# VH-VL binders against q8ixk2r445to577, part 178

Target 1, 133 residues: q8ixk2r445to577
Amino acid sequence: FFGMLQNKGLTDYCFDYNPPDENQIVGHQVILYLCHGMGQNQFFEYTSQKEIRYNTHQPEGCIAVEAGMDTLIMHLCEETAPENQKFILQEDGSLFHEQSKKCVQAARKESSDSFVPLLRDCTNSDHQKWFFK

## First folded at step 8 (VH-VL)

Design q55 (framework fv_recaticimab)
Fold by OpenDDE, second read of step 9:
Structure q55 (fold): chain C 133 residues (1-133), chain A 120 residues (1-120), chain B 112 residues (1-112)
Amino acid sequence: as target 1 above (133 residues)
Amino acid sequence: QVQLVQSGAEVKKPGASVKVSCKASGYTFTGYYMHWVRQAPGQGLEWMGYISPNSGGTKYHQNFQDRVTMTRDTSISTAYMELSRLRSDDTAVYYCARVRYSGSYPFDYWGQGTTVTVSS
Amino acid sequence: DIVMSQSPSSLSASVGDRVTITCQSSQSVLYSYNNKNYLAWYQQKPGKSPKLLIYWASTRESGVPDRFSGSGSGTDFTLTISSLQPEDFATYYCQQYYSTRTFGQGTKLEIK
């Protein structure tokens, strides 16, 4: 699966990553933004190693959840996907993070009008449903 | 046995286009990124860009952004690099090089190279 | 782009010699999260494709003789051939793969 990763509940919002420096793409938070498909900032790939890969910029990035956090942060991909980079995109659209055993949910960023994907307890909410478009 | 076999030498005139192929075998084609690197005569190695065989996603070096197109045909495990608006300084050996799909990695396997000569 | 600078551009040596090639990156290629240096060394012989020798700055690729070793971290790296063999005369390139891919200009190792 590849393309824009769009949320079902938060209509017209997609995974978005726009690093401030093209030569330093890691360490920043993945956000949600209106789906536009421009600038390669919303192109992601779900790989056979259960990674959500950001491969339109260099270096190749993989979304990770750091210990104790609920945010999705861009890390460098590794030969063997680390546990904190493994996600299961289920048929029902839920995006399950294996290590935390939580689901990715579209949520409002704290003290902001913006939106971000956050790890939350898995529910049947459409805000936890995702699909590639 | 991993092998990357590239198409034969090309002779082109300035302004023309060239399309080099790289057929992969001995491994799952979609499991590894394919990069392209060129080397002008007597010069060093120059990275051109890469393609994700799985998604078709590409990234090109700025120097080639407007002239290079990288594609792939997964059905025949072949990657392509097309360079347009050729000029004399495009004369070089062009290599395809494999990188593991997961993670940034060096090039572990290379094609044999394709010599492209651009001359009027 | 991260610029890779090798030194020297060329050198002559004899069989049995200890050879050292250096590579400097314009910015660190050390990834703090995994503490890996995204630095590789390649060997290229005339008319042949480059061959991977070292990756992660110090890990030898399978089949590479023990006489080849890589060291360094951050921005400064070294390729060492402990005892030069006849088949080692070639051009060597360092490469960073931390951000896109860039190569050093190469070091041609010739027989004295």
Scores: ipSAE 0.401, ipTM 0.842, lowest interface PAE 1.6, mean pLDDT 93
Fold by ESMFold2-Fast, scan of step 8:
Structure q55 (fold): chain C 133 residues (1-133), chain A 120 residues (1-120), chain B 112 residues (1-112)
Amino acid sequence: as target 1 above (133 residues)
Amino acid sequence: QVQLVQSGAEVKKPGASVKVSCKASGYTFTGYYMHWVRQAPGQGLEWMGYISPNSGGTKYHQNFQDRVTMTRDTSISTAYMELSRLRSDDTAVYYCARVRYSGSYPFDYWGQGTTVTVSS
Amino acid sequence: DIVMSQSPSSLSASVGDRVTITCQSSQSVLYSYNNKNYLAWYQQKPGKSPKLLIYWASTRESGVPDRFSGSGSGTDFTLTISSLQPEDFATYYCQQYYSTRTFGQGTKLEIK
């Protein structure tokens, strides 16, 4: 699977990565933004190693969640995917982060009208259901 | 045996376009990124960009973004690099080189190079 | 872009000599999460494509003779050839693959 990774509950929003420096992508938070349908900074791939890979930038970026955190941040991909970079895309559209045993949910960022993907306890909410477009 | 075999030498006039091919064999074509690097006569190596044969996704260096197009044909395990609006300073040997898909790695295998000469 | 600088630009040596080539990056290429330096060395002979020699700053590619070794971390790297052989006369390039891919300007190793 590859394409724009869209939320079922927040139907107009897609995974989006807009790093401050185009030539250095590690360490920044993945956001949700209005789906524009053009790929670019919203183009992701789900790999056989259970990675969510950002393929339109070098170095190869892989979404990770650091221990004790709930935010998704961009790390470099590795030959053997570390556990913090592994997400199980389930049949119902849930993205399950196996290391933390939590699901990726579309959530409103605290005091703003912006949205981000965050780890939350797994529910059957449409805000936790994702699909590639 | 891993091989990357490139198309033959080209002579072009300024303003023309050139399309170089790179045919892969001896490995799973969609398991590796294909990068393009050029070298002007007597000069060093300059990275141009890459394509993912699996997804078709591309990333170009900003110096080439307006003029380069990278494509692939998975049915024949071939990658292409097209450079348009050629200038005399585009005279160089153009190389394809593969990078492991499952991680950030150096260029482990290179094509033999395609000489492109741009002169009027 | 991360700028790579090599020293010297050229070097004359005799067979059997110990040769060192240095490479500096404008910013660190050490990735703190895995403690790897995203730095490679290539050998290029006239009329031929570059050949990967060393990656992760110090790991020899399969088939590369033991006389070649890499060292360094962060921003300062060295390629060493412990006992120069006739086939080693070539141009050597360092390359970072931490952020995009950029090469040093090259070091030409010539027979004395």
Scores: ipSAE 0.471, ipTM 0.825, lowest interface PAE 2.5, mean pLDDT 90

Design q56 (framework fv_recaticimab)
Fold by ESMFold2-Fast, scan of step 8:
Structure q56 (fold): chain C 133 residues (1-133), chain A 120 residues (1-120), chain B 112 residues (1-112)
Amino acid sequence: as target 1 above (133 residues)
Amino acid sequence: QVQLVQSGAEVKKPGASVKVSCKASGYTFTGYYMHWVRQAPGQGLEWMGYISPNSGGTKYHQNFQDRVTMTRDTSISTAYMELSRLRSDDTAVYYCARVRYSGSYPFDYWGQGTTVTVSS
Amino acid sequence: DIVMSQSPSSLSASVGDRVTITCQSSQSVLYRYNNQNYLAWYQQKPGKSPKLLIYWASTRESGVPDRFSGSGSGTDFTLTISSLQPEDFATYYCQQYYSTRTFGQGTKLEIK
């Protein structure tokens, strides 16, 4: 699977990564933004190692969740994916973060009209359902 | 045995386009990124960009972004690099080079190079 | 872009000599989360494509003779050839793969 990673509940929004310094991709938060259908900063790949890979940068970026956090941030991909970079894309569209046992949910950034993906307890909510377009 | 075999030398006039091919064998083509690097006569190595054979996704260096197009054909394990609006300073040997997909890795195998000469 | 600077641009040496080539990056290529340096060294002979010698600053690629070694961390790196052989006369390049990919200008190793 590869393409724009879109939310079923928060329709029209896709995973988006727009670092302030495009030559330094590490440590910034993954956001949700209106799907534009053109790839670029919204183009991701789900790999056989259970990574969500950002293919528009070199070296390749891989989404991670650091211990004790609920935000998705960009790390560098490694030859053997570390546990904090592993997500299971399930048949129902849930994106399960293996290490934390939580699911990725589309959520409103506090006191803002912007949206971000966050780890939350797994539910049957459409805000936790994702698909590649 | 891993091999990257590139197309033959090209001579072009300024303003023309050139398309170089790189045929891979001896490994799973979709498991590795394909990068392009050039080298002007007597000069060093300059990175141009890459393509993921698996997804078709590309990333180009800003110096080439407006003139380069990288594509691939998975049915014949071949990657292509097309450079348009050629200038005399595009005269160089153009290399394809493989990068391991699982993690950040340097160029472990290179094609033999394709000499492109741009002159009027 | 991260700028890579090599020293010297050229050097003359004899078979059996110990040779060192230095490489500096304009910013650190050490990735803080795995503590690895994203730095490689290549050998290029006239009319041939580059060949990977060293990666992760100090890991020797399979099939590369043990007389080649890499060291350094962060912004300062060294390639050492402990006892130069006739087949080692070539141009050597360092390369960072931390942010995009950039190469040093090369060091040409010539027969004295």
Scores: ipSAE 0.153, ipTM 0.758, lowest interface PAE 5.3, mean pLDDT 88

Design q57 (framework fv_recaticimab)
Fold by OpenDDE, second read of step 9:
Structure q57 (fold): chain C 133 residues (1-133), chain A 120 residues (1-120), chain B 112 residues (1-112)
Amino acid sequence: as target 1 above (133 residues)
Amino acid sequence: QVQLVQSGAEVKKPGASVKVSCKASGYTFTGYYMHWVRQAPGQGLEWMGYISPNSGGTKYHQNFQDRVTMTRDTSISTAYMELSRLRSDDTAVYYCARVRYSGSYPFDYWGQGTTVTVSS
Amino acid sequence: DIVMSQSPSSLSASVGDRVTITCQSSQSVLYDYNNKNYLAWYQQKPGKSPKLLIYWASTRESGVPDRFSGSGSGTDFTLTISSLQPEDFATYYCQQYYSTRTFGQGTKLEIK
């Protein structure tokens, strides 16, 4: 699967990554932004290694969850995906993070008008449902 | 400008260990994987493994799994490759090479190489 | 490991010649999701480190002359030098970075 990773509950919002420096794309938080289908900032792919790969011409990264965190952070991709980069995109649309055993949920950033994907206990909420478009 | 500067030539006896350093500059050290590649005299290039300077995670080629140790010191932007139980066929030029950020990119910058000679 | 096989192992050519080097991988290095071939070409001169020429099979690295071009997909790739220059005599290596890293055995390009 590849393309825009869109949330079901938070209508018209997609995974979005726009690092301040294109030559240093790691360490920043993946956010949610209105799906626009332009550029590379919203192009992701779900690989056979269970990675959510940020697909850009220079360079590609992989979404990871750092220890003790609930945010999605861009890390380097590896030939063998590390445990903190493994996600299961279920048939029901849930995005399960294997290591934390939590689900990715579209959430409102505190004290902000912005939205971000966060790890939360798995529920049947549409805000935890995702699909590629 | 990105530069990878490696330590000087080494002469070792069989059974000894060698530790080669690779100092990076001109970029954020922790933001790019560092690989090690060696080249025996008159031969091709052989991949040894890599380290993630950010996490310290490593992956070694099976041929070196039990003999190679890759480390880094982020405070001085330096990667290290230690090869133990040296034998004559370990004689080679050893290169550090930066991957263009992602683990699935080519080597865009190389060190100048470190010649390691193993002889009795 | 993915095995990379280059052809020829060596060749002689003259300045101005069109030169073609081929590389074959034991399995496809094409990633279907992004439609990119994880294949690079390097140039190495005696006593020097390899230099990246081409990546993604056909993308020229910055600073690399236009006379160098890469083509191919899947398992078969080609490096072409349209008009050989004196500074182009060197050894060339293909490399896959689809799964870990492996290199072709090299192609030594010598002056005729």
Scores: ipSAE 0.013, ipTM 0.621, lowest interface PAE 8.5, mean pLDDT 91
Fold by ESMFold2-Fast, scan of step 8:
Structure q57 (fold): chain C 133 residues (1-133), chain A 120 residues (1-120), chain B 112 residues (1-112)
Amino acid sequence: as target 1 above (133 residues)
Amino acid sequence: QVQLVQSGAEVKKPGASVKVSCKASGYTFTGYYMHWVRQAPGQGLEWMGYISPNSGGTKYHQNFQDRVTMTRDTSISTAYMELSRLRSDDTAVYYCARVRYSGSYPFDYWGQGTTVTVSS
Amino acid sequence: DIVMSQSPSSLSASVGDRVTITCQSSQSVLYDYNNKNYLAWYQQKPGKSPKLLIYWASTRESGVPDRFSGSGSGTDFTLTISSLQPEDFATYYCQQYYSTRTFGQGTKLEIK
């Protein structure tokens, strides 16, 4: 799968990565933003190795979650994907982070009107259901 | 075994467009990214951008993003690079080069190059 | 963009000489998470496409003679040819692949 990764519950929002400096992409948080349908900063690829790649950047970015954190952060893709970069997109649309055993949920960024994807305990909520558009 | 074969030399007038092809063989076309690099006469190498043959996703260098379009046709394992609104300083040898899909890697195989001459 | 600077722009040498070419990046190309330097070296002969020699700063590409070696980390890198052969006269380029891809201006290796 590849395309814009859209939330079922927060229906107008897609995964978005727009770092301030293209030369410094490591460590910046993945956000949710209104789906614009143009690809670019919202274009992701889900690979057979369970990676979520950001292919509109060179070198290729891979979404990761660092130990003890709940935010999705951009890292560089590696020859052998580390466990913190592996997500299982399940039949029901859940995006399961295998290493932490948690699911990606659309959530409000604390103290703002903006939204971000966060790791939360897995539930049947539509805010934890994702699909490629 | 691995081979990247590019289209022949082109001579264009300023303001025209040129479309260069790069036909891949000897490997799984959709398993590698295809990048484009140019070299003006007597000058160094300049990266232009890339395409994922698998997804069709592209990323262009800022200097080219309003004039370049990269596409591919997986049925014939061929990548294309089109540069529009040509200027005399676009005169260069244009190369395609592949990059491993398994992560960030350098250019392991290159096409033979396509000479594009822009003159009035 | 990360700027790559090579030195010297040209050098003259004889067969059998040890040759050293240097390359500096405007910022570090060392990725802290895997401790790898995203730095490659290419050889280009007149009228030919570039050929990959070294990647990860010091890993030699398959089929490249062992007289070619790379070293360095962070912002300072070196390509060494331990005993120059006639087929080694060419232009050499360093390239970073840490953020986008940029090349040095090249070093032309000439016969004496």
Scores: ipSAE 0.468, ipTM 0.833, lowest interface PAE 2.6, mean pLDDT 90

Design q58 (framework fv_recaticimab)
Fold by ESMFold2-Fast, scan of step 8:
Structure q58 (fold): chain C 133 residues (1-133), chain A 120 residues (1-120), chain B 112 residues (1-112)
Amino acid sequence: as target 1 above (133 residues)
Amino acid sequence: QVQLVQSGAEVKKPGASVKVSCKASGYTFTGYYMHWVRQAPGQGLEWMGYISPNSGGTKYHQNFQDRVTMTRDTSISTAYMELSRLRSDDTAVYYCARVRYSGSYPFDYWGQGTTVTVSS
Amino acid sequence: DIVMSQSPSSLSASVGDRVTITCQSSQSVLWNYNNKNYLAWYQQKPGKSPKLLIYWASTRESGVPDRFSGSGSGTDFTLTISSLQPEDFATYYCQQYYSTRTFGQGTKLEIK
């Protein structure tokens, strides 16, 4: 799948990656922003290796979650996808991070009105359901 | 052995569309991006865009976004590049070339090229 | 877009000569995170597709003769052929794959 990765619960919000420098795409947090369908920052590819790839810039980025963390961070894609970069997009829309045994949930960023995807215990909440638009 | 085999030469009138195919063999088709690069007579190489055979996702260079469409058929390991509203300046050899899926890599294998001539 | 500039545009040489081709990028193609230069060199013979010679600025592609070498970092790169052979007369292109993909205009290597 390729497109905007939209949340079922926060229906106006999509995965968004807006690096401060287009030449430095690694190390920043993935956010959620109003789905606009404009520009490259909201277009992601879900691959057969279970990666969520930000391939609109080179070098290509892959979403990862470091051990002990709950935030989604952009890392460099590797020849063989490491376990921290693998997400199972299930038929019900759940996005399961197998290494941590947690699901990606749309959540309010602490102390702000902005939203981010975070790893949380898996529930049947619409805030944990995602689909490509 | 890796091979990318492209469709034969085309002669088109201005305003027409052309669709070039690139059939892959010798590797897992969905494991590599397929890029398209063209070369006008006596000129250098110009990158047009790419497609992910795995997802069908595409990225086009700004100069081609309004006229190019890239697709693929995984059942026959074939990628396609269609360029519409042809002009005489689109006369070129069109190449497909593969790129490793795991990051930004150079073009390690190229198709033999498809000559497209646009003339009245 | 990152603009790639090659020099010279053409070069005449004899078999056995050492030849150098240079390539400059309008912006650095060095990625600080992995310390790699996203720069490749291709050889193209008349009527044929380009062939990858060098990538990561200095890594030789499998099967490429060791007389071909690449060097440089950031914005300035060089391709060297240490002892020119008859089959080396071709056009050579540098290419960045740091931000999208762009090519130099090419250097035509001609027999003297």
Scores: ipSAE 0.007, ipTM 0.620, lowest interface PAE 9.7, mean pLDDT 86

Design q59 (framework fv_recaticimab)
Fold by ESMFold2-Fast, scan of step 8:
Structure q59 (fold): chain C 133 residues (1-133), chain A 120 residues (1-120), chain B 112 residues (1-112)
Amino acid sequence: as target 1 above (133 residues)
Amino acid sequence: QVQLVQSGAEVKKPGASVKVSCKASGYTFTGYYMHWVRQAPGQGLEWMGYISPNSGGTKYHQNFQDRVTMTRDTSISTAYMELSRLRSDDTAVYYCARVRYSGSYPFDYWGQGTTVTVSS
Amino acid sequence: DIVMSQSPSSLSASVGDRVTITCQSSQSVLFNYNNKNYLAWYQQKPGKSPKLLIYWASTRESGVPDRFSGSGSGTDFTLTISSLQPEDFATYYCQQYYSTRTFGQGTKLEIK
């Protein structure tokens, strides 16, 4: 699968990554933003190695969650995908992070009017269901 | 053990299309990008684009964007590159080459090449 | 596009010689987060496909003899063959994989 990764609950919002420049592509938080249908910062690929890859720049980035955190950040892709970069996109649309055993949920960022994907206990909420468009 | 085997030589007239195949074996086909690179007689190497065998997603160099199509068939571990509206300066050896999926990597294995001759 | 320039375009050498080939990129191919140079070297013999020799500017591919070495960082890179063997007469290409993929024009290594 590849395209814009859209939320079923926050129906107008897609995964979005806006790196400040080419040498700063890593380390920043993945956000949710209004789906614009143009690809670019919202274009992701789900790989056979269970990675969510950001392919609009080289070196390519892979979404990861660091130990003890609940935010999704951009890391460099590795030759052998580390456990913190593995997500299972399930039949029901849930995006399960294998290492933490939690699901990706669309959520409002505290102290902000912005939205971000966060790791939360798995539920059947539409805010935890994702699809490529 | 890793092998990329390409289809045989083609002779085409200007304006025709050519479709080159690249059959992969010895590794997990969907775990590696497949790139296409060409080489005109006596010239250097020119990158054309790539396909993700997993997603089917493609990225083409702007010089080929309007007339190249890259596809794949995962059931037979084969990638395809079709170039349309052929010109005499498309005469070249066309190579497929794989790239490791995790990060940006060089071309570690290449096909043997397919010679495409475009002449009137 | 990042433009890759090689020098020389050709050189003649004898078995046992030390040979150096230079490659320059129009912009840096060093990625600061992992401190790696996205630069590779390939060997191509007549009628054959290119063969990967070196990647990350200085890492030798498995099975490549240790007489081949790469060095450099940022925009200036060198491939060295410390003691040329008969099977080393070929064309050598540098390639960046930092932003898309582009190749140098090649250096043809010929027997003296």
Scores: ipSAE 0.008, ipTM 0.609, lowest interface PAE 9.0, mean pLDDT 86

Design q6 (framework fv_recaticimab)
Fold by ESMFold2-Fast, scan of step 8:
Structure q6 (fold): chain C 133 residues (1-133), chain A 120 residues (1-120), chain B 112 residues (1-112)
Amino acid sequence: as target 1 above (133 residues)
Amino acid sequence: QVQLVQSGAEVKKPGASVKVSCKASGYTFTGYYMHWVRQAPGQGLEWMGYISPNSGGTKYHQNFQDRVTMTRDTSISTAYMELSRLRSDDTAVYYCARVRYHGSYPFDYWGQGTTVTVSS
Amino acid sequence: DIVMSQSPSSLSASVGDRVTITCQSSQSVLYNYNNKNYLAWYQQKPGKSPKLLIYWASTRESGVPDRFSGSGSGTDFTLTISSLQPEDFATYYCQQYYSTRTFGQGTKLEIK
């Protein structure tokens, strides 16, 4: 699977990665933004190693969750995906982060009127259900 | 055995386009990115861009973005690099080279190179 | 772009010599999360494609003779050939794969 990763509950919003410097993609938070259908910052690939790979960037960027955190940030992809970069895309559309045993949920950023994907306890909410478009 | 076999030498006039092929064998074609690197006579190596044979997604170096197109045909495990509006300083040996799909890695296998000469 | 600088641009040596080639990056290519340096070394003989020798700064590619070794971290890297053989006369390139992909200008190893 590859394309725009859209939320079922927060209609019109897609995974988006827009770092301040396009030449330094590591360490910034993944956000949610209105789906524009143009690929680019919203193009992701779900790999056989259970990674969510950003666009066709060099070096290859993979979404990760650091220990004790609930935000998704960009890390470099590795030969063997580390546990913090593994997300299980389930049949119902849930993105399950095995290391933390939590699910990716579309949520409002705490100090902002913007939206971000965050790790939350798994529920049957449509805000935790994702699909590639 | 892993092999990357490129098309033969080309001689082109300024303003023409050239399309170089790179046929892969001995591995799963869609499991590796295919990059293109060129080398002008007596000069070093210059990265041009890459394609994911799996998705068809591409990334081009800014110096080539308006003139290069990379494509692939998974049915024959072949990648293509087309460079348009050729200039005399595009005279170079053009290489394809593979990169492991997972992780950021160096070029472990290279094609033999395709010499492109641009002259009037 | 990360700029890669090699030294020397050319080097004359005799069979049996220990040869060292250096490479500097304008920015660190050490990734702190996995503690790996995204740095490779290639050998190119006239009329041939480059051949990967070393990756992760110090890991030797399969089939590469033990006389080739890589060292260094961050911004300063070295390729060493411990006992030069006739087939080693070639041009050597370092390459970073941390942020895009850029090559050093090359070091031509010539017979003395």
Scores: ipSAE 0.284, ipTM 0.779, lowest interface PAE 3.9, mean pLDDT 89

